# Ledger of designs, part 2: VH-VL binders against q9zuu9r114to356

Target 1, 243 residues: q9zuu9r114to356
Amino acid sequence: IAWKDLTVTMKGKRKYSDKVVKSSNGYAFPGTMTVIMGPAKSGKSTLLRALAGRLPPSAKMYGEVFVNGSKSHMPYGSYGFVERETQLIGSLTVREFLYYSALLQLPGFLFQKRSVVEDAIQAMSLSDYANKLIGGHCYMKGLRSGERRRVSIARELVMRPHILFIDEPLYHLDSVSALLMMVTLKKLASMGCTLVFTIYQSSTEVFGLFDRICLLSNGNTLFFGETLACLQHFSNAGFPCPI

## First folded at step 5 (VH-VL)

Design v2
Fold by ESMFold2, look of step 7:
Structure v2 (fold): chain C 243 residues (1-243), chain A 126 residues (1-126), chain B 113 residues (1-113)
Amino acid sequence: as target 1 above (243 residues)
Amino acid sequence: EVQLQQSGPGLVKPSQTLSLTCAISGDSVSSNSAAWNWIRQSPSRGLEWLGSTYYRSDWYNDYAVSVKGRITINPDTSKNQFSLQLNSVTPEDTAVFYCARESYDFWSGYYSFDYWGQGTLVTVSS
Amino acid sequence: DIVMTQSPDSLAVSLGERATINCKSSQSVLYSSNNKNYLAWYQQKPGQPPNLLIYWASTRESGVPDRFSGSGSGTDFTLTISSLQAEDVAVYYCQQYYSSPFTFGPGTKVEIK
């Protein structure tokens, strides 16, 4: 399976709505990380949702999203979408939470379901936390933000998506945890998962891990291309690279 | 290439315990990518899945309801084998018994039974 | 349990002619999230264990001749042998692996006429 030539144009509905995404173009290759970067209200989450077919009823999309050269038709189980905030069940261990997700959503025997869970745990570097309680509500000892984000991503991996959309994977992470998250996602991409995610800000170390960058401002795509080309593009234009 | 070799007696008296062993080459009984199954075939019941054993962080067994309470499937990692014990057999248990590998791969999904043992005819009669 | 049925019970076909075997399941074996049918076809020659021919309803296992093809979706499936060869004399089984327990069809015996 390959994804290419993803062109997205977004407009607000009714005459009283502003365009949130303005004639955006881009693509993601299989097994790569493509990042949508920009400040608050730049349209990055809207673009992410448009690509995934997850726009709210109040939004209208113009233009086309292509999957293998055809207009977008992504069935529920062909992709994963990780929200910025997810509600985990703190009374369960990581393994239990993922296992019950597999029981509810997957066909097959228990061997198949357990195997998917164990592989998701391994892929998200959760092995040391697998038997720990998720916790995290008042007076309950639990996982920290980085571990909780990885559990949220692992739950979506249980569906074995071809493409994974992640809204702000680095949200509320310190610099060390953010770097670990990006290294983990890079490794996941190398195993065959196509990743598209949004980022508000990036350090130079995290920046170096991206394969492709879609830079947004006020709904406008300022740049789309490979990481080194991003630096070269802004240097050639005489402006500092925003990252 | 994965190969499964079965062994065990072909005649068992009613009320006794049927015991078979399946030796594995080309794979490990503790493989994260496989489950190890027993299936029987008789003229009256056709092909019938009996149960499985597999390892994912711990050992698990799944058994068919029709034989639950009578069946035990045990792995033996030192010999790279797995066994079938079926208690309190009756003539209705007469069948050819097969061991079979159930494959798993995370991204491609699951295949059905891809490798089978040679089969062992077990006759239950006095 | 998902009950699998096959028709015909037995089929006699001249060498080089087409053989068609039908399989029906009591419930859909199509998983909507991946659009795959969890159905397999097996060939069992006399004195041998079953051998996997087709999985995902239509995908040929490695080493299986291209004269074998599978089709169908949901509850109705077909195995077709486009040009029957002498070596194709066997019993053919369909099997669902959508839900526990895995269940098999009763088999279709294919013979040379």
Scores: ipSAE 0.354, ipTM 0.680, lowest interface PAE 3.6, mean pLDDT 79
Fold by ESMFold2, look of step 8:
Structure v2 (fold): chain C 243 residues (1-243), chain A 126 residues (1-126), chain B 113 residues (1-113)
Amino acid sequence: as target 1 above (243 residues)
Amino acid sequence: EVQLQQSGPGLVKPSQTLSLTCAISGDSVSSNSAAWNWIRQSPSRGLEWLGSTYYRSDWYNDYAVSVKGRITINPDTSKNQFSLQLNSVTPEDTAVFYCARESYDFWSGYYSFDYWGQGTLVTVSS
Amino acid sequence: DIVMTQSPDSLAVSLGERATINCKSSQSVLYSSNNKNYLAWYQQKPGQPPNLLIYWASTRESGVPDRFSGSGSGTDFTLTISSLQAEDVAVYYCQQYYSSPFTFGPGTKVEIK
């Protein structure tokens, strides 16, 4: 995936601003983790949605998005997109939730559907939780936030996306759960899934797991490049990395 | 290379049980990426899928409606093979029976019957 | 069940000439989310089991000669042998794997005339 001269405008989002993303350029290589970082209101979620073709009706996109060298045409379900907040069905086990999702979403025979569910469970490090109730409303306490987040990502993996867009995978996670999520996502990327996700802020340990970084501030791209180049760029200028 | 070798009798009397075995080399009957199928071929029905067995955290079977209630497919992990039993056969069950591997690759989405046994003609007559 | 039909029932083609086999499904086998047709083609030579030629309607299996090609989408599919060889004498089957049960076409016999 690549984007060139990408600009997004929103009507009435900010009283004195028409542009949310301003002439952004970048790319993500297959099987890598590319992160979009920035503070609140930096445009990171808007950029993510623009790349995925999921902008709200109130937004206008200018510029181009390319997938594997061709201009993007991404119908719903061709690529995975994980929202910041995901509603799960608490009366189901993790395996049941994923299996019923596969039954509703996928063609093919039960072997294939069963296989994608088990592969998604393994990919998201959910094996120990597969037979546990998801929990929540009207049921006993179920999965914690980190596990629930991994289930929401696994749900999207059932459709076997080559590119997975994740809005704030670390949202509301404690430090231990956040590290587990990032290690899991790094492993997923190494297996061939291309990951593009947004992060508000990262620890030094988590930062080292990223392959490429797109830093945003006020809609502007401050840096795009490999993780090591990001550290070198700001270190050479005599400033700590802004992430 | 995966190879499937069939064995079993070629003649079965009406109302008895047809029994065949498919031995696997180059793969495991418990493979997470494969399902093991029986398919028959006759002039009256052409190629017809009968059923499968596969392992995904547990063993599963899927059977065609046309033979459900008469068919059993069992894996044997110790011998790395799987079997077909078809009860209460009639002359209409006369066919060449094939075992076949159904393969799947998560990321590429590859899906097909890629390896077949040599075939066993089973005749149902008295 | 998705019913598969093929035409013609048999086909005689001179060596080196083009052979064309049609397959029609009673329901679409195109999955719109991935834009893939869940359709395969098999070759069965006399006295042998079926052998996979084409999957996803148009993708050749490894080791299949370039003269075999598949086309079509939705409900109508075509297998083409661009230059018939003596070794291509066989019965050709289409098969859908979109939904249970897997079903095959009745076959098209290809002969040298």
Scores: ipSAE 0.277, ipTM 0.622, lowest interface PAE 3.9, mean pLDDT 80
Fold by OpenDDE, look of step 7:
Structure v2 (fold): chain C 243 residues (1-243), chain A 126 residues (1-126), chain B 113 residues (1-113)
Amino acid sequence: as target 1 above (243 residues)
Amino acid sequence: EVQLQQSGPGLVKPSQTLSLTCAISGDSVSSNSAAWNWIRQSPSRGLEWLGSTYYRSDWYNDYAVSVKGRITINPDTSKNQFSLQLNSVTPEDTAVFYCARESYDFWSGYYSFDYWGQGTLVTVSS
Amino acid sequence: DIVMTQSPDSLAVSLGERATINCKSSQSVLYSSNNKNYLAWYQQKPGQPPNLLIYWASTRESGVPDRFSGSGSGTDFTLTISSLQAEDVAVYYCQQYYSSPFTFGPGTKVEIK
């Protein structure tokens, strides 16, 4: 996936006047992890949505998004998108939840659907939780935030996306859960899935797992490139990398 | 290379049970990337899928409605084989029976019958 | 159940000539999410089991000669042998795996004219 001169504006009172993303350029190679990093309201989520073709009606996008070298609208199922806030069915087990998703969305026989579910569970390191109730805010018993997030991602994996967009996968995760998430995603990328996700902040250890970084501030792209190049870029300028 | 070798009697009397076995080499009956199927072929009914057995954290069986209630497909992990039992056979069950592997790949979404047994003609006659 | 039909029932073609077999499904076997047709073609010679030739309507199985090609989408599909060879004499079947149960076409017998 690649984007050129991508600008996103939000509709004001009468016209589109507020630029949330300003002339962003970047790309993500297959089987790699590209992170869009920035502070709150930097435009990172908007950029992610723009790339995924999931901007709200109140937004207008300029520029171009390319998939496999061609302008694409990325039909349903070709990509996955995981929202920052995802609703799960707390009364179901992880396996049941994913299985229902597979039944509703996938063609083929039960063999294939069951296989996809099991593979998704394994890919997201949810094997130990497969038979656990998901739970929820109103449930006394349930999965922790990290596992819940992984379940949300697993739900998208059922569709076998080549590109997976994740809005803030580390949201409300502790350091241990965050590291586990990134390791899991790194493995997913190594299997050929292209990952593009947003992060507010990360540890140095997590930062090192990224292949490329798009650094946003107030809608502007401060940096885009390889992770190592980012560190060098800021170091050369006499500033620490804004991790 | 994957090979499927079928065995079992070719003649069964009406109302009796048809029994066949398919031995697997080059793969495992408990593979998490394959399902093991029985398919039959006759001039009157053509090629007809009968059922499958496969392991995904647990053993599962899927059966065709046309033979449901009469069919049992069982894996044998110790011998790396799976069997077919069809009860209460009639002359209409006369066919060439095939065992076949159905392959699966998560990322590509690929699945197909890629390997077949040699086939076994089973005649139901008094 | 999805019903598969084929035409013609039999086909006689001269060596080196093109053979065309048609298959039709009673329902679409196109999956909109990945834009793939869940249709396969098999070749069966006498005394042998079916051999997979094509899957996803147009993808050749490994080892299948280039003269075999599959085309079509939705409900109408075609298997083409660009230049018929002696070893291509067989019955050809289409099969859908979009929806349970698996269903096969009645087959088309290809012979040398």
Scores: ipSAE 0.773, ipTM 0.883, lowest interface PAE 0.6, mean pLDDT 93

Design v2
Fold by OpenDDE, look of step 5:
Formats: C-alpha cells, sequence, structure tokens
Structure v2 (fold): chain C 243 residues (1-243), chain A 126 residues (1-126), chain B 113 residues (1-113)
C-alpha cells in the first residue's frame, strides 16, 4: 500500500474546514509493520482511517491511495480494520466468538471455518484462552485488556486480510502486554500480513520491532522512513529522543 | 507425495453395514491442514459428498444430510487411516466410493479435493 | 444446496480442435471479499478417480497442461481445451466449494470425433 499527498479535512464545530492530515506520503511493504506515531490529535487515527477507506462522511480526502499499484479509495474485503474500542460478546468463549464470526462471513465448509478460527487463535497467541469466556462489564471473570485486544484482532484475521489496520493496539496495555502484542503482530507480519497501526508512544523495545515509522504532529508528517533512520533524523536535528 | 489406499468389501447385503477403510501415506489423519472425506459416485446420483473427519484441536465430523443418521466416519491415528460405516444400506447406496483429501491453507484457503483414493465399487444386493 | 449443471452432456471433438464445456451454478459462487470463484474442474478417466484440473475457476493445478483453461464468474463457467489430445478423452465435472455441502455437476463426456 502507498499513499501520496494525502490530505483529510473535516467539518466539525468550526465554521471552516479543518485539515486534520496535511499532504502525507508513505507506503507499507507486504509482510511488514508500519506504525503511524504521534501525540493526541496529531491526525494519526484519521490517516489510518483514510488509508483503510473508513473516514466518516463529514470528512473529505484528497490525494491518492494505491494498493498493489492500483488506485483505490475504498477498502476491499482483503483489508481488515480494528477499532480502538471494540465490542466483544462477553457471553461467548474466544473460540465461539471467532467461530460465530467465521460462520457469518466466510464461504466454504465447516472444516474451513473451524480451521480459520484455530489458526487465528494461534496467530494471536490465544490458545490458552480459547475456551475462556470473553467476559465484560457484567462478567467479573473475563479476559484482561490485552487478551481482549488480541481477540479483536483475531476476529479480523478470520477474514484472512492481506492488510490489517489497527487503531492503537497498545491502548491501555502495560509494558509487558504491549511487548507481547508487538511480538505477536511481528510474527503475523512475518507470515505475510501487512500491518499498519497507530501508536501514541512506545518503549524502546517495542520501537525496535517496527519496520517503518510515520511520525505525525498537528497533521504534518515530520518523518517517514525506516525505524533506524528516524532516530538519526531527529538526532541530527538536535532532538536526541524523538520518541 | 500423498497417497490414499482404499480397502473393504465390494458386496453388501441390504440392511447391513457398508464398511470401508482409507489408508493415508505422505500425510497425517490428524493434520491441521487437511480434512478426510468420503465421496460416492453412481449413475443415478452422480458424485455425492458423504462426509468428512478432521482434527482441529479436537476431532470433528461433518456429514451430508442425505446419509446423516446412517453414516459414521472414524479416524485411526495409530494406523493413520480413516473409515466409513454406512448402516442400513439399500440398493440405492450402490456406488463407487472414494476417499479424498481436502486441503487447507490459512491465507489461500480451500481449493478442492487434491488427492483421491482409487475407488471401491460397493454393490448392495441380496 | 447449490445445484450444478453442465452442458453439453457429451461432446465429440476432432483431435487438435477446441473443446468447450459449460457449467452453471444455481447461485453465485463468487466471494465478494476476495473476488474469487469457488469453482473447480475435475477430469475423470475410466476406472480412475476424479483428478483436479482447475480451482478458483481459472487456476490450473500443478502439472495440468496449458491447453486446459477455466473462465467465468458468478454462476456461469467454462472449461476449455484449446487443442484436444487423445489423452483428454474423459468425463469432466465442475464442483462448487462455496457452501456446504459441496456439490458436483453431472459431468460432460468428451470424446474424439
Amino acid sequence: as target 1 above (243 residues)
Amino acid sequence: EVQLQQSGPGLVKPSQTLSLTCAISGDSVSSNSAAWNWIRQSPSRGLEWLGSTYYRSDWYNDYAVSVKGRITINPDTSKNQFSLQLNSVTPEDTAVFYCARESYDFWSGYYSFDYWGQGTLVTVSS
Amino acid sequence: DIVMTQSPDSLAVSLGERATINCKSSQSVLYSSNNKNYLAWYQQKPGQPPNLLIYWASTRESGVPDRFSGSGSGTDFTLTISSLQAEDVAVYYCQQYYSSPFTFGPGTKVEIK
């Protein structure tokens, strides 16, 4: 996937159209992890949604998004998107929940649907939780935030997406859970899935797992490129620790 | 290379049980990337899927509605084979029976039956 | 269940000539999410099991000669043998694997004229 001169404007409470993303350029190679990083209200979520073709109706997008060299503004079924806040069915086990999703969305036979579910469970390191109730507000004994997030990602994996967009996969995760998530996603990428996700901030260990970084601030792309180059770029500019 | 070798009697009397076995080589009956199926072929009904057995963290069986209640497909991990039992057979059950592998890949998905047994003609006659 | 039909029932073609077999499904076997048709073609020679020729409607199985090609989308599909060879005499079946139970067409017998 690649994007050129991507600009997103939104009509909000303001009398004028506000540019939330300003002329962003970037790309993500197959089987790699590209992170969109920035502070709150930097436009990172908007950029992610723009790439996934999931902007709200109040938003206007300018520029171009390319998938496999073809111009596209709409997500195809081969794309997955995981929202920051996802609703799970607490009364179901992880396996049941994913199976239900497979039954509703996938063609094929029961064998295939069961296979996809098991593979998704394994891919997201949920094997130990496969038979656990997801839980929720009404369920005292449910999955922790990290596992819940992995279940949300697993649900999208059931569709076998070539590209997976994830909005803030590390949201409300502790350092250990965050590292586990990134290691899990890194493995997923190594299997050929292209990952593009947003992050507010990361540890040094997590940072090292990214292939490419798109750094946003107030809608502007401050940097795009390889992770190692990012540190050098800001160091040269007099910023020893940009992240 | 995957090979399926069928065995079993070719003649069964009405109301009796048809029994066939399919031996697998080059793959495992408990493979997490395959399902093992029985399919029959007759002039009257053509090619008809009967059922499958497969292992995905647990053993599962899927059966066709047309034979549900009469059919049992069992895996044997010790011998790396799977069997077919069809109860209460009638002359209408006369057919060539095939075992077949259904392959699976997470990203590419199912692409149909890639390996078949040699087939076994089973005649239901008094 | 998805019902599969084929036409013609039998086809006689001269050696080196094109053979065309049609297959129709009672409902679409096109999956919108990946834009793939869950349709396969098999070749069956006398005394042998069906042999997979084509899957995803147009993808040749490994080892299948280039003269075999599949086309179509949705509910209408075609198997084409560009230049019929003597070894191509067989019955050809289409099969859908879009939904359970998977179902086969009645078959088309291809003979040499």
Scores: ipSAE 0.720, ipTM 0.857, lowest interface PAE 0.7, mean pLDDT 92

## First folded at step 7 (VH-VL)

Design w5
Fold by ESMFold2, look of step 9:
Structure w5 (fold): chain C 243 residues (1-243), chain A 126 residues (1-126), chain B 113 residues (1-113)
Amino acid sequence: as target 1 above (243 residues)
Amino acid sequence: EVQLQQSGPGLVKPSQTLSLTCAISGDSVSSNSAAWNWIRQSPSRGLEWLGSTYYRSDWYNDYAVSVKGRITINPDTSKNQFSLQLNSVTPEDTAVFYCARESYDFWSGTYSFDYWGQGTLVTVSS
Amino acid sequence: DIVMTQSPDSLAVSLGERATINCKSSQSVLYSSNNKNYLAWYQQKPGQPPNLLIYWASTRESGVPDRFSGSGSGTDFTLTISSLQAEDVAVYYCQQYYSSPFTFGPGTKVEIK
């Protein structure tokens, strides 16, 4: 996937006058992790949605998005998109939730639907939780935030997307859960899934797992490139890396 | 390479139970990448899928509606084989019965009956 | 049930000539989310089990000669043998695996003229 001169405006109070993303350029190679980093209001979620073709009607996109070298708007179903917060069905086990998702969305043999579910469970390190209730209903104990986040990602994996967009995979996770999530996502990328996700902040350990970084501030792309090049870029200019 | 070898009697009387066995070499009946199927072929119905058994964290069976209630497919991991039992047979059940492997891979999504047994003609007559 | 039909019922073709077999499903077997057709082709020689030739409507199984090709989408599919060989005398079946029950076509017998 690539983007060039990508500008997004969004209706503020009464107009499309506010630029949220300003002339952004970048790319993500197959099987890699590309991270859009920045503080709140930097435009990172808007850029992610623009790349996935999921901008609200109140937003306008200018510039181009290319998938495998072709100009395209990505249709729903050809990619996965994981929101910051997702609705899970707490009365189901992890396996049941994923299996019913597969039954509703996929054609084919039941063996293949079960196999996709089991592989998604393993890919997201959910094996120990597969037969546990998701919970979060009024009277039901359930999974912790990190496990719930991984279940949300696993649901999108059931569709076998080649590209997975994740909005803030580390949102509200403690440092141990955040590291586990990133290690899990790195492993997923190595198995052939192209990952593009947003992150507000990162520890040094998590930062080392990214393949490429798109650093945003106030809608402006401050840097795009490989992780090591990011550190070198700001060090050569005398600026500290914001990580 | 994967091979399926069938065995079982070729003559069954009406109202009795048909029993066949399929031995697997080159793969495991408990493989996470395969399901093990029975398919029959007759002049009146052509090729007809009957059901499957497979293992994904637990054993599962799927049966065709046309034979559900009469059919049982069981794995045997110690012998690396799986069986077919079809109860209350009639002359309409006369067919060549095949076992077949159904393959799966997460990313490629390859689906098909890629390896078949040699076939067993089962005749139901008095 | 998705009903599969094939035409012609039988086909006589001279050695080295092209053979074309048609298959039609009563409902689409194209899954729009992955843009794949859940259709397979099998060859069955006398006294032998069916042998998988094509899956995903157009993808040849390993070891299948280049003269076999599949095409089509949605509800209409073809199997083409570009240069018929003596060993290709068989009955050819299409099969949908989009939804249960997974049904086969009635078969097309290919003979040498």
Scores: ipSAE 0.396, ipTM 0.709, lowest interface PAE 3.2, mean pLDDT 80
Fold by ESMFold2, look of step 8:
Structure w5 (fold): chain C 243 residues (1-243), chain A 126 residues (1-126), chain B 113 residues (1-113)
Amino acid sequence: as target 1 above (243 residues)
Amino acid sequence: EVQLQQSGPGLVKPSQTLSLTCAISGDSVSSNSAAWNWIRQSPSRGLEWLGSTYYRSDWYNDYAVSVKGRITINPDTSKNQFSLQLNSVTPEDTAVFYCARESYDFWSGTYSFDYWGQGTLVTVSS
Amino acid sequence: DIVMTQSPDSLAVSLGERATINCKSSQSVLYSSNNKNYLAWYQQKPGQPPNLLIYWASTRESGVPDRFSGSGSGTDFTLTISSLQAEDVAVYYCQQYYSSPFTFGPGTKVEIK
């Protein structure tokens, strides 16, 4: 995926600045992890949604988005998008939830549908939880936030996307769960899935796992490039990397 | 090189149980990448899928509605084979029975029935 | 159920000539999300099991000669044998694997004139 001179405006903010993303450029290579980092109101979630063709009706996009050399705002079914908070069905086991998603959305033999579910479970390190209820109702023990987040990503994997957009995969995770999530996503990328996701801040340990960084502030791209180049860029200016 | 070798009786009396086995070489009956199917061929119905068995963390079976309630397909991992049992047969069940492999790959999906057994003519008559 | 039909029922073709077999499904077997047609073609010679020739409507199985090709999308599909050989005398079946029950066409017999 690549983007060129990408600008996003919000309807109804014209009297003041209404640009949420300001002339952003970047790309993500197949099988890599590209992170969009920045504080609140930096435009990171808006950029993510613009790349995925998921902008709300109140937003307007200018510029170009290319997917494998083709212009596209709306790649139907070829990508996955994981919201920051995803509604799961607590009365189902993890396996049941994923299997019903496959039954509703995929053609083919039942063996294929069952197989993609089991592969998604394995890819997201959910094997020990596969027969456990997702939970979230009274009287039921449920999955913790890290496991629930992995289930939401696994649901999108059932569609076999070549590119996966994830809004804040580390949202409200403790440091151990956050590290596990990033290691899991790194392995997923190495299997051939292209990942683009947003992060508010990262630890030093997590930072080392990223392939490319798009650093945003107030809609402006402060840096885009490889992780090592990010460290060198800010060191040359006399500042440590903002992580 | 995957090969499927069928065995079983070719003559069954009405109301009895038809039993066939399919031995697998070059693959495993418990393979995460394959499902093991039975298909029959008769002049009146042509080719007709009957059902499957496969392993993905547990054993599963899928059966065609036309034979559900009469059909059982069981794997045997120790012998690397799978079986067909069809109860309460009638002369309309006379057909050539085939076992067949259905393959799976996560990104590309299945390749329909890529390997078939040699076929077993089963005649149901008194 | 997705009903598969084939035409013609039988076909006599001189050696080296092109043979064309048509297959129609009663509803689309194209999955728009991956843009793949869930359709296969099989060859069955007398006394032998069916052998897979083509899957995804147009992808040749390993070991299938280049003279076999598949085309079409949605509901209309074609198997073409560009230069018929003596060993190609067989019955050819199309099959959908889009939805259960997975169904086969009635077959097209190809013979040498």
Scores: ipSAE 0.442, ipTM 0.732, lowest interface PAE 2.8, mean pLDDT 80
Fold by ESMFold2, look of step 10:
Structure w5 (fold): chain C 243 residues (1-243), chain A 126 residues (1-126), chain B 113 residues (1-113)
Amino acid sequence: as target 1 above (243 residues)
Amino acid sequence: EVQLQQSGPGLVKPSQTLSLTCAISGDSVSSNSAAWNWIRQSPSRGLEWLGSTYYRSDWYNDYAVSVKGRITINPDTSKNQFSLQLNSVTPEDTAVFYCARESYDFWSGTYSFDYWGQGTLVTVSS
Amino acid sequence: DIVMTQSPDSLAVSLGERATINCKSSQSVLYSSNNKNYLAWYQQKPGQPPNLLIYWASTRESGVPDRFSGSGSGTDFTLTISSLQAEDVAVYYCQQYYSSPFTFGPGTKVEIK
């Protein structure tokens, strides 16, 4: 996936006059992790949605998005998109929830639906939790936030996407859970899934796992490149790394 | 090369149980990439899928509703084979029975029956 | 159940000529999310089990000669043998694998004229 001169405006008090993303350029290689990083109001979620073709009607996109060298928007269901907050069914086990999702979304042999579910469980490091109730509402015991977040991502893997967009995979995770999530996502990328996700802030350990970084501030791209090049860029300019 | 070799009686009396076995070479009955199926063929019904057994973290069976309640398919990992049991047979169950492999790959590959046994004619009559 | 039909029931074709077999499903077997048709074609030679020729409606299985091709989408599908050979005398079946129960067409017998 690549983007060139990508500009997004939002309809507000004035007609489409507020630019949320301003002339952004970048790319994501197959099987890699590309992170869009920045503070609140930097435009990172808007950029993510623009790349995925999921902008709301109140937004207008200019510029070009290329998928495998072709100008195209991706049809619904050809990619995965994981929202920041996801509704899970607490009365189901992890395996049941994923299998129900596969039955509703996929045609084909039941063996193949079952197999996709088991592969998603393995890919998201959920094997120890597969037969546990999701729970987590109305005082029922259930999964911790890290496991719940991984279940949300596993649900999208059931569609077998080659490109997965994730809005804030580390949202409200403690440092141990955040590290596990990133290690898990790094392994998922190495298995052939292209990952593009947003992050508000990262630790030093988590930062080292990213392949490429797109830094945003107020809709402007401050940096795009490999993680090590990001550190060198800000060190050479005499600034501390903004992480 | 995957090969499926069938065995079992060719004549079964009405109301009795039909039993067939399919031996697998070149693959494992417990393979995560395969499901093991029984299909029958008769002039009146044509080709008809009956059911499957497969292993994904646990053993599963899926049966066609037309024979559910009469059918059992069991794996045997020690002999690398799987079996068909069809209870309470009638002359309408007379057919050539085939075992077949169904393959799976997460990103690509066939989702249909790629390897078949040689077939076993089973006649239900007194 | 998705009912599969085929036409003609039987077909006699001269060596080297084109043979065309049609298959129709009672419901669409196209999954719009991946734009794939869940339709397979099998060849069954006399005294042998069925042999997979084509899956996804148009993709040839490995080792299948170029003279076999599949086309169509949704509910209407065609198997074409561009230049019939003597070894192609067989019954040809279509099969849907979109939803359970996975059903087969009644078959089309192809003979040399």
Scores: ipSAE 0.402, ipTM 0.711, lowest interface PAE 3.2, mean pLDDT 81

